# Ledger of designs, part 15: VHH binders against q86uu1r1256to1370

Target 1, 115 residues: q86uu1r1256to1370
Amino acid sequence: SKVCRGYLVKMGGKIKSWKKRWFVFDRLKRTLSYYVDKHETKLKGVIYFQAIEEVYYDHLRSAAKKRFFRFTMVTESPNPALTFCVKTHDRLYYMVAPSAEAMRIWMDVIVTGAE
Short names: E, the ipSAE of ESMFold2; O, the ipSAE of OpenDDE; V2, 0.75 times the mean of E and O plus 0.25 times the DockQ between their complexes.

## First folded at step 9 (VHH; framework vhh_8fcz_2)

Design w5 (at its last look DockQ between E and O 0.05; V2 from the best seeds 0.00; counts 0 for: pae E 11.2 > 2, placed apart)
Fold by OpenDDE, look of step 9:
Structure w5 (fold): chain B 115 residues (1-115), chain A 125 residues (1-125)
Amino acid sequence: as target 1 above (115 residues)
Amino acid sequence: QVQLVESGGGLVQPGGSLRLSCAASGFTFSDYAMNWVRQPPGKGLEWVSYISSGGDSTYYADSVEGRFTIIRDNDKKMVYLQMTSLKTEDTAVYYCAKDSYDSSGYYDSGEFDYEGQGTQVTVSS
């Protein structure tokens, strides 16, 4: 499929910044965009295929740790078991999927898209 | 207090060129990544280009790769979009968008919190 859509919970750069966003994987545009809701009326951000280095499970539960780095604090994942990471050149994204199946699908399409 | 003001839009023929400008104020410009996004007629916002806070990294949508160039001048607090080989499909209102988080913490966010009022680009024969 050229396009994949669905909700993920994404960790922002500040404490308590886990936000549910509507994600759109577009193979042709080579982007992973996310919006406020499924109507896709307000674009909030983009993950660029060119920037993606790795996609992996958060098996180390790094998102479950509270740590302060400069002015940014990392807070606990809403669901560590369904948390995966998208590492880019500029940022490490933490994503929480609504189910194990959804997590597998998203990780697969992001990996294949970044290739 | 954050302000982004786009300019440089206009009417051009296919194959033509335009240079868009975005003047930023109300925040520490050099700490934030900047983006260009656009809204074609009857469509939602789509991402066009990204430039990191220091200008070291740039990324482009596949549809504009090789034709558009994003540049920033942190001294002047400006971000630019040089558009070449314009196509009718490039017709849209173009916005510059500020990333939500600065690079002084962890990393650039790639999430937008402010946009300007936009500048109209029309490509038509």
Scores: ipSAE 0.023, ipTM 0.456, lowest interface PAE 4.1, mean pLDDT 85
Fold by ESMFold2, look of step 9:
Structure w5 (fold): chain B 115 residues (1-115), chain A 125 residues (1-125)
Amino acid sequence: as target 1 above (115 residues)
Amino acid sequence: QVQLVESGGGLVQPGGSLRLSCAASGFTFSDYAMNWVRQPPGKGLEWVSYISSGGDSTYYADSVEGRFTIIRDNDKKMVYLQMTSLKTEDTAVYYCAKDSYDSSGYYDSGEFDYEGQGTQVTVSS
């Protein structure tokens, strides 16, 4: 029944650049989905709760280790202090919250949903 | 609606040269930066090169700098990749990509748009 929605910036899957995505956490469906924008018309990915292994703050600043390729394709996190990670079986997601409060909320919500 | 058609790939010996072409349609070409990306056998996509909307700024991946040159023609809606001193490591399918970002802001960067089938470059003896 509990649903959480909001924008997060994430590292892309195939092309490693930072992308703003509309995230939807749905406890009933047991999914964390993300869309191009808040209209939820173009689904970009789905993370099923059972695939989530860990949720943690990026204490090692791992997202800041990559070199920039060009001005508009930034591989380093746009805000390292607000970056957290969702580790799944197949992939490590780097996410940037719009604020420290939002980051705490999203991390709490996701870790609780992952059981 | 965006359409990108890559061509010019082929089989080349190490040390050889090729020029890839990309014909663009379905968007205002001169408003957007353009990229080349490639997919080596058994690997994920990797970025190769970038050219700004006006052509005044170019960037290259470390592995190709000094050997590849990106060029655009806004009148013909074409982008090219001139490849020289080719190595076996350059073997890949090459894709032309429209940058979804315009000049409005850094934080709203989007994914690349690539709709083409790509063009195969094979560098081998």
Scores: ipSAE 0.005, ipTM 0.142, lowest interface PAE 11.2, mean pLDDT 78
ESMFold2 (binder alone), look of step 9: mean pLDDT 79; pTM 0.802

Design w6 (at its last look DockQ between E and O 0.06; V2 from the best seeds 0.00; counts 0 for: pae E 11.4 > 2, unsure alone 63.3 < 65, placed apart)
Fold by OpenDDE, look of step 9:
Structure w6 (fold): chain B 115 residues (1-115), chain A 125 residues (1-125)
Amino acid sequence: as target 1 above (115 residues)
Amino acid sequence: QVQLVESGGGLVQPGGSLRLSCAASGFTFSDYAMAWVRQPPGKGLEWVSYISSGGDSTTYADSVEGRFTIIRDNDKKMVYLQMTSLKTEDTAVYYCAKDSYDSSGWYDSGEFDYEGQGTQVTVSS
């Protein structure tokens, strides 16, 4: 499909919060937009495909959720196992999918769209 | 130097409550996210809870979600963990952890340092 929609939990930028947002992947517009809710009335952000450098599993945080080195741990996601990253030129987005399947789907469409 | 001093642990019955405290010093407390981690007997460290630098965002491990509450007081440079409905599996040494990086950037590091001695929490009937 030309458009993929669904909820993801993303980490904020300046405000370091994890918030559920309604994401819209639009192949035609070449954008990944997110809104407050599924009604898409309030746009909160746009990720342009050309700005996307990389999409990857958050292996470090996922693997490190219960894995710690002496005096150090790397984990902050509400669900590291379902966390993936969208790296852009100026920002790294951390996103939590509602399921492993959803995560795979979102990563796939974003990668495909960004290519 | 960074100091994190945990307190408040103890022996409690299952279903009981405890409130852990962490006194922080040696860094600009309000610039850093904080966390609690724990080490159960015979097991490795596990992440318990996170709180953003401003305290406006919190998250919890699945195992403690709904039972534990992380709070911070930036004026007092304290972080707390209110634990309720305690279970035997909550038995562990609990440590306060500091984000390795300040939150002035556009992301949290997700990397935390802990240096305290921890506080022992024992849940037993």
Scores: ipSAE 0.008, ipTM 0.272, lowest interface PAE 9.3, mean pLDDT 84
Fold by ESMFold2, look of step 9:
Structure w6 (fold): chain B 115 residues (1-115), chain A 125 residues (1-125)
Amino acid sequence: as target 1 above (115 residues)
Amino acid sequence: QVQLVESGGGLVQPGGSLRLSCAASGFTFSDYAMAWVRQPPGKGLEWVSYISSGGDSTTYADSVEGRFTIIRDNDKKMVYLQMTSLKTEDTAVYYCAKDSYDSSGWYDSGEFDYEGQGTQVTVSS
């Protein structure tokens, strides 16, 4: 209820490849943080609840598109059907859940945290 | 649904000219920067040219600068690539690409989506 943890695959920020990250939703800290792995020893990023504008399923299949990032082609989502988006003030995050149930849970949790 | 439809390719001799067109639909065209990318035979994609959402900023790959011109028409939802002084190394499938993010939310994203079938340009004697 207050904390949700699990692996999601996300598109990287600087290097546009799909990376598995351990996500931690923390209602008390009001953060969605992600780490290299479940041991939570190397923080890779933090999304503050107040920065979250929208959480949505990728209905336009934007993450399934082949892309070019100036000098490098960006690969498609490894599972477009399980891809959802977290839009913030500064960045659009593409995330892939391990199952449809996990996707619903993560989307619901993040939406309620951002409200 | 975002669609990008390329046309205007063909067979041309070295030194020749072609104008490629891209018809865009399914998104607010004027909010997005656009680009051309190409895939030479047996090779990966390479960036060719970029134009800002308003059309006031353009950039080109070194290999095409001075020979190619990117143009957009926001009213018609079209982007063009005017190619001159074509060389055999310009032989490729050319794709129109859309900035992954609108200009208001992601400055200098550097990320572009391409979705069309492309248009073949063949430069040969």
Scores: ipSAE 0.000, ipTM 0.173, lowest interface PAE 11.4, mean pLDDT 79
ESMFold2 (binder alone), look of step 9: mean pLDDT 78; pTM 0.787

## First folded at step 11 (VHH; framework vhh_8fcz_2)

Design x1 (at its last look DockQ between E and O 0.06; V2 from the best seeds 0.00; counts 0 for: pae E 15.2 > 2, unsure alone 63.1 < 65, placed apart)
Fold by OpenDDE, look of step 11:
Structure x1 (fold): chain B 115 residues (1-115), chain A 125 residues (1-125)
Amino acid sequence: as target 1 above (115 residues)
Amino acid sequence: QVQLVESGGGLVQPGGSLRLSCAASGFTFSDYDMNWVRQPPGKGLEWVSYISSGGDSTTYDDSVEGRFTIIRDNDKKMVYLQMTSLKTEDTAVYYCAKDSYDSSGYYDSGEFDYEGQGTQVTVSS
């Protein structure tokens, strides 16, 4: 399909906390957008397909470990087994899917869109 | 059937505090994630806060983070929203909302079951 929608939990960029966001994959727009909720009234960010470099499982469990950066603390993933990464030119996104199937679908559409 | 009964709303001045309560029944409460959502005057519903079925994970909309705290008591089948440093833009009808899917942490399709009447929160000088 041209559009895929659903909630994912992603780690914040500046504030390293986990936030539940409504994601919209749009093949025509070539964007992965996320909003506060499913009403899509408040846009929080956009990932352009051309900016995506890699999509992969969090095999290193990097998001599952609590660690301190210079001024921020990264908290553990709420579900390491369902955590995947979207690497862009300027940011690494950590995302948690609602299920293994959902994770597969999201990773697939993102990879396909980025190609 | 699913029943959610909200209470605790009222009129409060900016900077004030309120504690909302939601009494749940008609389903296995401890198996479901819970949320608070709100509808400001003339606006659509907006998500406010989430708490996992076990209560060990919480998330907040950026507009309320640091001011609101969501808590649940599975023994009493209650979910609460402690609101502090209230602002005029917090004025809304607040609803308790059950995730449509079984316990899955932060993760769902974005669907909520909310059957309650809501509770009015008005923040005004």
Scores: ipSAE 0.013, ipTM 0.290, lowest interface PAE 8.5, mean pLDDT 85
Fold by ESMFold2, look of step 11:
Structure x1 (fold): chain B 115 residues (1-115), chain A 125 residues (1-125)
Amino acid sequence: as target 1 above (115 residues)
Amino acid sequence: QVQLVESGGGLVQPGGSLRLSCAASGFTFSDYDMNWVRQPPGKGLEWVSYISSGGDSTTYDDSVEGRFTIIRDNDKKMVYLQMTSLKTEDTAVYYCAKDSYDSSGYYDSGEFDYEGQGTQVTVSS
């Protein structure tokens, strides 16, 4: 599997809100890139494999409290149970998968690609 | 109208077990993730556990992991909390809560999250 594509929800970099992005994992280019949508016409960012330090499930559950404070939900994970993290030397990315299976696949793909 | 009815609480000894139930109505139950939360005496609400709309993902607060199990039955529109190895610290009113987002894993800040009347769990010797 040279390329893996799909939607993930991620926390934005400058404006801290949750944004749906079309992610493209490319083993040959050694990049994890993301676009506005599946048409891949507007690139929003690139994560190079060599910049990835760690991929982990959000075991801290820091977003668990947001479910009871409605006015702060726009800044917290929309689904903490499906949230995983990609840590790079520049930034920590929070990503939400559409299902537990999708989360396992994306985490496995990214971990293996970073090696 | 969204309704959540908790039951199954009671007085138990430390180390005991209880199974809480939550009957849901007034919404498409299978579209929503569900939670258990609790309110210990004189304290605010604490999150306890979470189950995804399909039942394929569960998570727990560190204080209850390994002791509590959340279960759902989408056909019967029920959520359960199986509690074992109960401690005095587990004494609280327990509520089930509908999550604010749909089964796609995205949230809508305009949706509401309902609690029922709760069910009292008291763990004492």
Scores: ipSAE 0.000, ipTM 0.103, lowest interface PAE 15.2, mean pLDDT 77
ESMFold2 (binder alone), look of step 11: mean pLDDT 78; pTM 0.783

Design x2 (at its last look DockQ between E and O 0.04; V2 from the best seeds 0.00; counts 0 for: pae E 13.5 > 2, placed apart)
Fold by OpenDDE, look of step 11:
Structure x2 (fold): chain B 115 residues (1-115), chain A 125 residues (1-125)
Amino acid sequence: as target 1 above (115 residues)
Amino acid sequence: QVQLVESGGGLVQPGGSLRLSCAASGFTFSDYAMNWVRQPPGKGLEWVSYISSGGDSTTYDDSVEGRFTIIRDNDKKMVYLQMTSLKTEDTAVYYCAKDSYDSSGYYTSGEFDYEGQGTQVTVSS
């Protein structure tokens, strides 16, 4: 498929809170974009495939624990079992899928796209 | 029950134009992305174009990019396909297709529901 769309819950970069965003994987554009909602009106960020280094399950459950990091509270994942990570050159994304199947699909397309 | 009724097809010469329409009912139209798909003679169903639920994002198959335009009117529960510079290979039955999911889950090209009888588009000299 050229395009994959759907909601994921991702942890913020500056503010370590979890936000539901509408993600768009575009193989042709070689981008993973996310918007405020499914209408795709307001773009909130873009992950370029070339920037992606690694995609993996959150084995360490690092996003599942509440902790303070340099005066920023990191809240636990709303669903640790469905949490995966997308590591880029400059940022580590924590993402929660709505289901195990969805997580598998998203991880697969992102890995495939990054190759 | 989901209902999609296509219209606007016909016979045109290469280089001609057609505008297809799809009337939707039986679901919350504005909650779902819509697509056009087509089935050429002797071939399987192929995806043509996508438009997001709000109409702010569109995507096209490479074969129609730059020639076709998808538009929707959520108030009228309509989706349109403006076709220009038509080619013989555009000959097909065209169907309107609703994305399978509304707000939970994921969407990929080809994952949609279609209920209409389609509208025949024939491009021939």
Scores: ipSAE 0.016, ipTM 0.276, lowest interface PAE 7.4, mean pLDDT 84
Fold by ESMFold2, look of step 11:
Structure x2 (fold): chain B 115 residues (1-115), chain A 125 residues (1-125)
Amino acid sequence: as target 1 above (115 residues)
Amino acid sequence: QVQLVESGGGLVQPGGSLRLSCAASGFTFSDYAMNWVRQPPGKGLEWVSYISSGGDSTTYDDSVEGRFTIIRDNDKKMVYLQMTSLKTEDTAVYYCAKDSYDSSGYYTSGEFDYEGQGTQVTVSS
């Protein structure tokens, strides 16, 4: 599909805690956008496909035992087994899917969109 | 003005327990993650534990994991460190620290904020 929508939990940009966000993958716009909720009235951020370098399962638990770098802090995922990462030029995004199936779907659409 | 007041330290035998308290004032406590750090005799500061602003995420240094528990009470503006199975290497001055993140969640000052005086924990036979 050209558009994929759903809730994912992600590490916040301003307050470093895990937050539920409504994600919208749009292949035509070549963006992965996220909003406060499914009403899509308050945009919180946009990830452009061309900025995406890598999408991977967080099998090393990279969010654990990190002190933080100067401009970001990463804390323990609420569900490490369902956590995947989207690495961009300027930021590493940590996302938690609601299920293993949802994680596979989201990782697949994002990987194919970044190609 | 940010103020952090630690208490609850003391002299304890190896294997004993203590609970440290930290009273916070001068900032919106529930907006910030909190940490415990410690300074052993003649050494620099060591990070001990972290708790997120909502209390939903905690992390610990490997040396204390399974023995220490960080807890917060946002209504009372308090952070606690419940320590059990204490060892002589836990001897240190303990400080609670407010994370130095700005409202965007990025580290802007380069250091933790240690506005407290600390509380001494001494573990000895």
Scores: ipSAE 0.000, ipTM 0.105, lowest interface PAE 13.5, mean pLDDT 78
ESMFold2 (binder alone), look of step 11: mean pLDDT 79; pTM 0.804

Design x3 (at its last look DockQ between E and O 0.07; V2 from the best seeds 0.00; counts 0 for: pae E 12.1 > 2, placed apart)
Fold by OpenDDE, look of step 11:
Structure x3 (fold): chain B 115 residues (1-115), chain A 125 residues (1-125)
Amino acid sequence: as target 1 above (115 residues)
Amino acid sequence: QVQLVESGGGLVQPGGSLRLSCAASGFTFSDYAMNWVRQPPGKGLEWVSYISSGGDSTTYDDSVEGRFTIIRDNDKKMVYLQMTSLKTEDTAVYYCAKDSYDSSGYYDEGEFDYEGQGTQVTVSS
């Protein structure tokens, strides 16, 4: 499939909060973009395939413990079992899929896209 | 304790209509976005529709866009799914699902809540 779309929950980069975003995988553009919602009118970020280094399950299980980093609050994953990571050159993305099947699909397309 | 109780399902012919209801309790309803999801026979859960906490934003899966309408009543703590032009592929158990985000879009310490008995929708000629 050339395009894959759906909601994922991701942890913010600067503000370590979890937010639901509409993700669009585009093989032709070689991008993973995320928007506020399905209408794709407000782009919130782009992950370029060439920047992706690794995709893996979150084995650390987002600590149930809230912790403070300098000035940011880090909260546990909404669903550790459905949490996976996308590591890029400059950022580590934490993603939560709505289901195990969805997680497998997203991880697969991201990995294949990054190859 | 979060409780979601779905109702309104039934047997309808293709092209027919149904209105599903979900009664919510155990949380501040107006602070959370709500969803409908469904599980077709032999398949996993699939997302159907989303409505924001205030009801001012809605989204739909492509398969139901233009046919289904999600509505909520925060005073009654209800969310509805009006289904029209029903197709055989709409046959599924339908569940109401609570977002794990409050009105600010920040994660609440709870998990995604897809629990409920669901309501069976069968579209057959």
Scores: ipSAE 0.015, ipTM 0.267, lowest interface PAE 7.3, mean pLDDT 85
Fold by ESMFold2, look of step 11:
Structure x3 (fold): chain B 115 residues (1-115), chain A 125 residues (1-125)
Amino acid sequence: as target 1 above (115 residues)
Amino acid sequence: QVQLVESGGGLVQPGGSLRLSCAASGFTFSDYAMNWVRQPPGKGLEWVSYISSGGDSTTYDDSVEGRFTIIRDNDKKMVYLQMTSLKTEDTAVYYCAKDSYDSSGYYDEGEFDYEGQGTQVTVSS
């Protein structure tokens, strides 16, 4: 019953560009899922709670130009100050929140899911 | 069924030119932005260039800007990559990719789809 929904911008996995995705945190399913948009008709990925190792603010600005991708200026985080990371067993996700308050809420929500 | 067929690759000397073509079918081509991506030897896929659905906005990886030009023809359902001043670092298999969203070049682009076998570009001295 505890569900959190909203848009976040994330770095793509295979094609390294920043993509706006509709994220759905679902405590009952124990998943953090993301979709193309708010209609939730095309699932793009699922992060299972048990795969989450760490959630942290991007203190090193690793999503910034040149520090993350040597070749691509267009893949720089649209807002490095609002970028946080979700580390899993298989992958590091970079996410950009629409505000500092939203970033705090999402980081807290995801951390509690990892417990 | 979405189908993308790349062609126009080949062996070329440094400083040379090539034009890649991509024929698209199985979707409403004019509704979607298109991309070129490449896979250099021993590396993963790298984004090269983007063009909006109407062709009014283009973006490029820093390493190719000023040398490569992405072009589309919505009537013929084609996307092209005009490559000039080629370098050995441009050696890769090149794929065209359908974008899920139209974008003006900002960071709200969708995840890419691709279905082709690619076309090999080899730049060797």
Scores: ipSAE 0.000, ipTM 0.163, lowest interface PAE 12.1, mean pLDDT 78
ESMFold2 (binder alone), look of step 11: mean pLDDT 79; pTM 0.793

Design x4 (at its last look DockQ between E and O 0.08; V2 from the best seeds 0.00; counts 0 for: pae O 9.7 > 2, unsure alone 64.6 < 65, placed apart)
Fold by ESMFold2, look of step 11:
Structure x4 (fold): chain B 115 residues (1-115), chain A 125 residues (1-125)
Amino acid sequence: as target 1 above (115 residues)
Amino acid sequence: QVQLVESGGGLVQPGGSLRLSCAASGFTFSDYAMNWVRQPPGKGLEWVSYISSGGDYTTYDDSVEGRFTIIRDNDKKMVYLQMTSLKTEDTAVYYCAKESYDSSGYYDSGEFDYEGQGTQVTVSS
């Protein structure tokens, strides 16, 4: 319960495409980090717990719609039903879980960390 | 060609101080948040600190908060990490990392890009 690890698919930052990342939730460090893969040798980003404002299902299906962002096509989620959002001070993350149970677990874990 | 060049590492005793520098080139530095990350011996990469593109928001890993200070100079395209009260646990190779984000867009990116060789910090008595 101190650490939760697993793959999630997320919308990328610079290149707006869906990317598989290895996520690590660490209650002691109070971070949600993500890496290129499970070897944890290349850190791609960190979400500090106190920066998290909200965790929610993509009820509006925002990630399920193609849209332009500064003239770049942003592709829809590969699995809209398993997509959830982590809203932070400076970014909205769209994440796709591998299953409904995994989605529930990750959302519960991240919400608990943000409290 | 994006380049990030870290310097200022060295050998220091516990309780000592160091200032790391990162010289940036090949991109519009003031548009991007910057980070320090580190790799302790035999371990994976750990995030250390973040500074927003304008320098008005900073955050730190709990293990370094109160001891380390991240600052930036957008005119000189520099990021610094002022380290004080150093501990043996701070021994690592330190990298500065450019965030790949568009500060004006709907999706502000938080992806790390690190380009340099890093700078070694060794805290030992």
Scores: ipSAE 0.011, ipTM 0.303, lowest interface PAE 9.2, mean pLDDT 80
Fold by OpenDDE, look of step 11:
Structure x4 (fold): chain B 115 residues (1-115), chain A 125 residues (1-125)
Amino acid sequence: as target 1 above (115 residues)
Amino acid sequence: QVQLVESGGGLVQPGGSLRLSCAASGFTFSDYAMNWVRQPPGKGLEWVSYISSGGDYTTYDDSVEGRFTIIRDNDKKMVYLQMTSLKTEDTAVYYCAKESYDSSGYYDSGEFDYEGQGTQVTVSS
């Protein structure tokens, strides 16, 4: 599929913010964009594939890092089991999928797109 | 063994209010963040609200933001969901769910726990 769409809960730039956003994966544009809602009228951000370094499950790696940075203001995920990370050159994105299946799909398309 | 018992559901008209309660036992309650999740008829489980272990941080799904309030009492091992301005689309079985990691930052290998039977919320005119 050239395009994948759906809601993810994303941690905002401010640690306190977990917001549900409409994500659009576009293989041709080589972008992962997110909007306020499914109408895609209000763009909130774009992740370029070339900027993506790594995609991984948060419940494995974040736990180890939280131990080391316990006093850092890392906001806990509302659903760690469905949380994955997209690491870019500029920012680490925390994403919560609505289901395990959705998480697998999103991680797969993002990884494939970043290759 | 982790036990979560939800209560407080019922039938209400649109615009009405309900307060859900969840009684927790079988784990150190104050060490874990808690959630409310719900399952609408014919749909999958969806996340509703989160509260940190100490209660200092809360967050909500956009669909309930401004209408629902999550609160916890660590002394009583209770978590609550105050629902106001209820809509028909809020109709669902509501569950409280335990995070799979404690305040120390360590994750359990499993998924977050919502082992309760849930409480039915029906919003209808």
Scores: ipSAE 0.006, ipTM 0.241, lowest interface PAE 9.7, mean pLDDT 84
ESMFold2 (binder alone), look of step 11: mean pLDDT 79; pTM 0.786

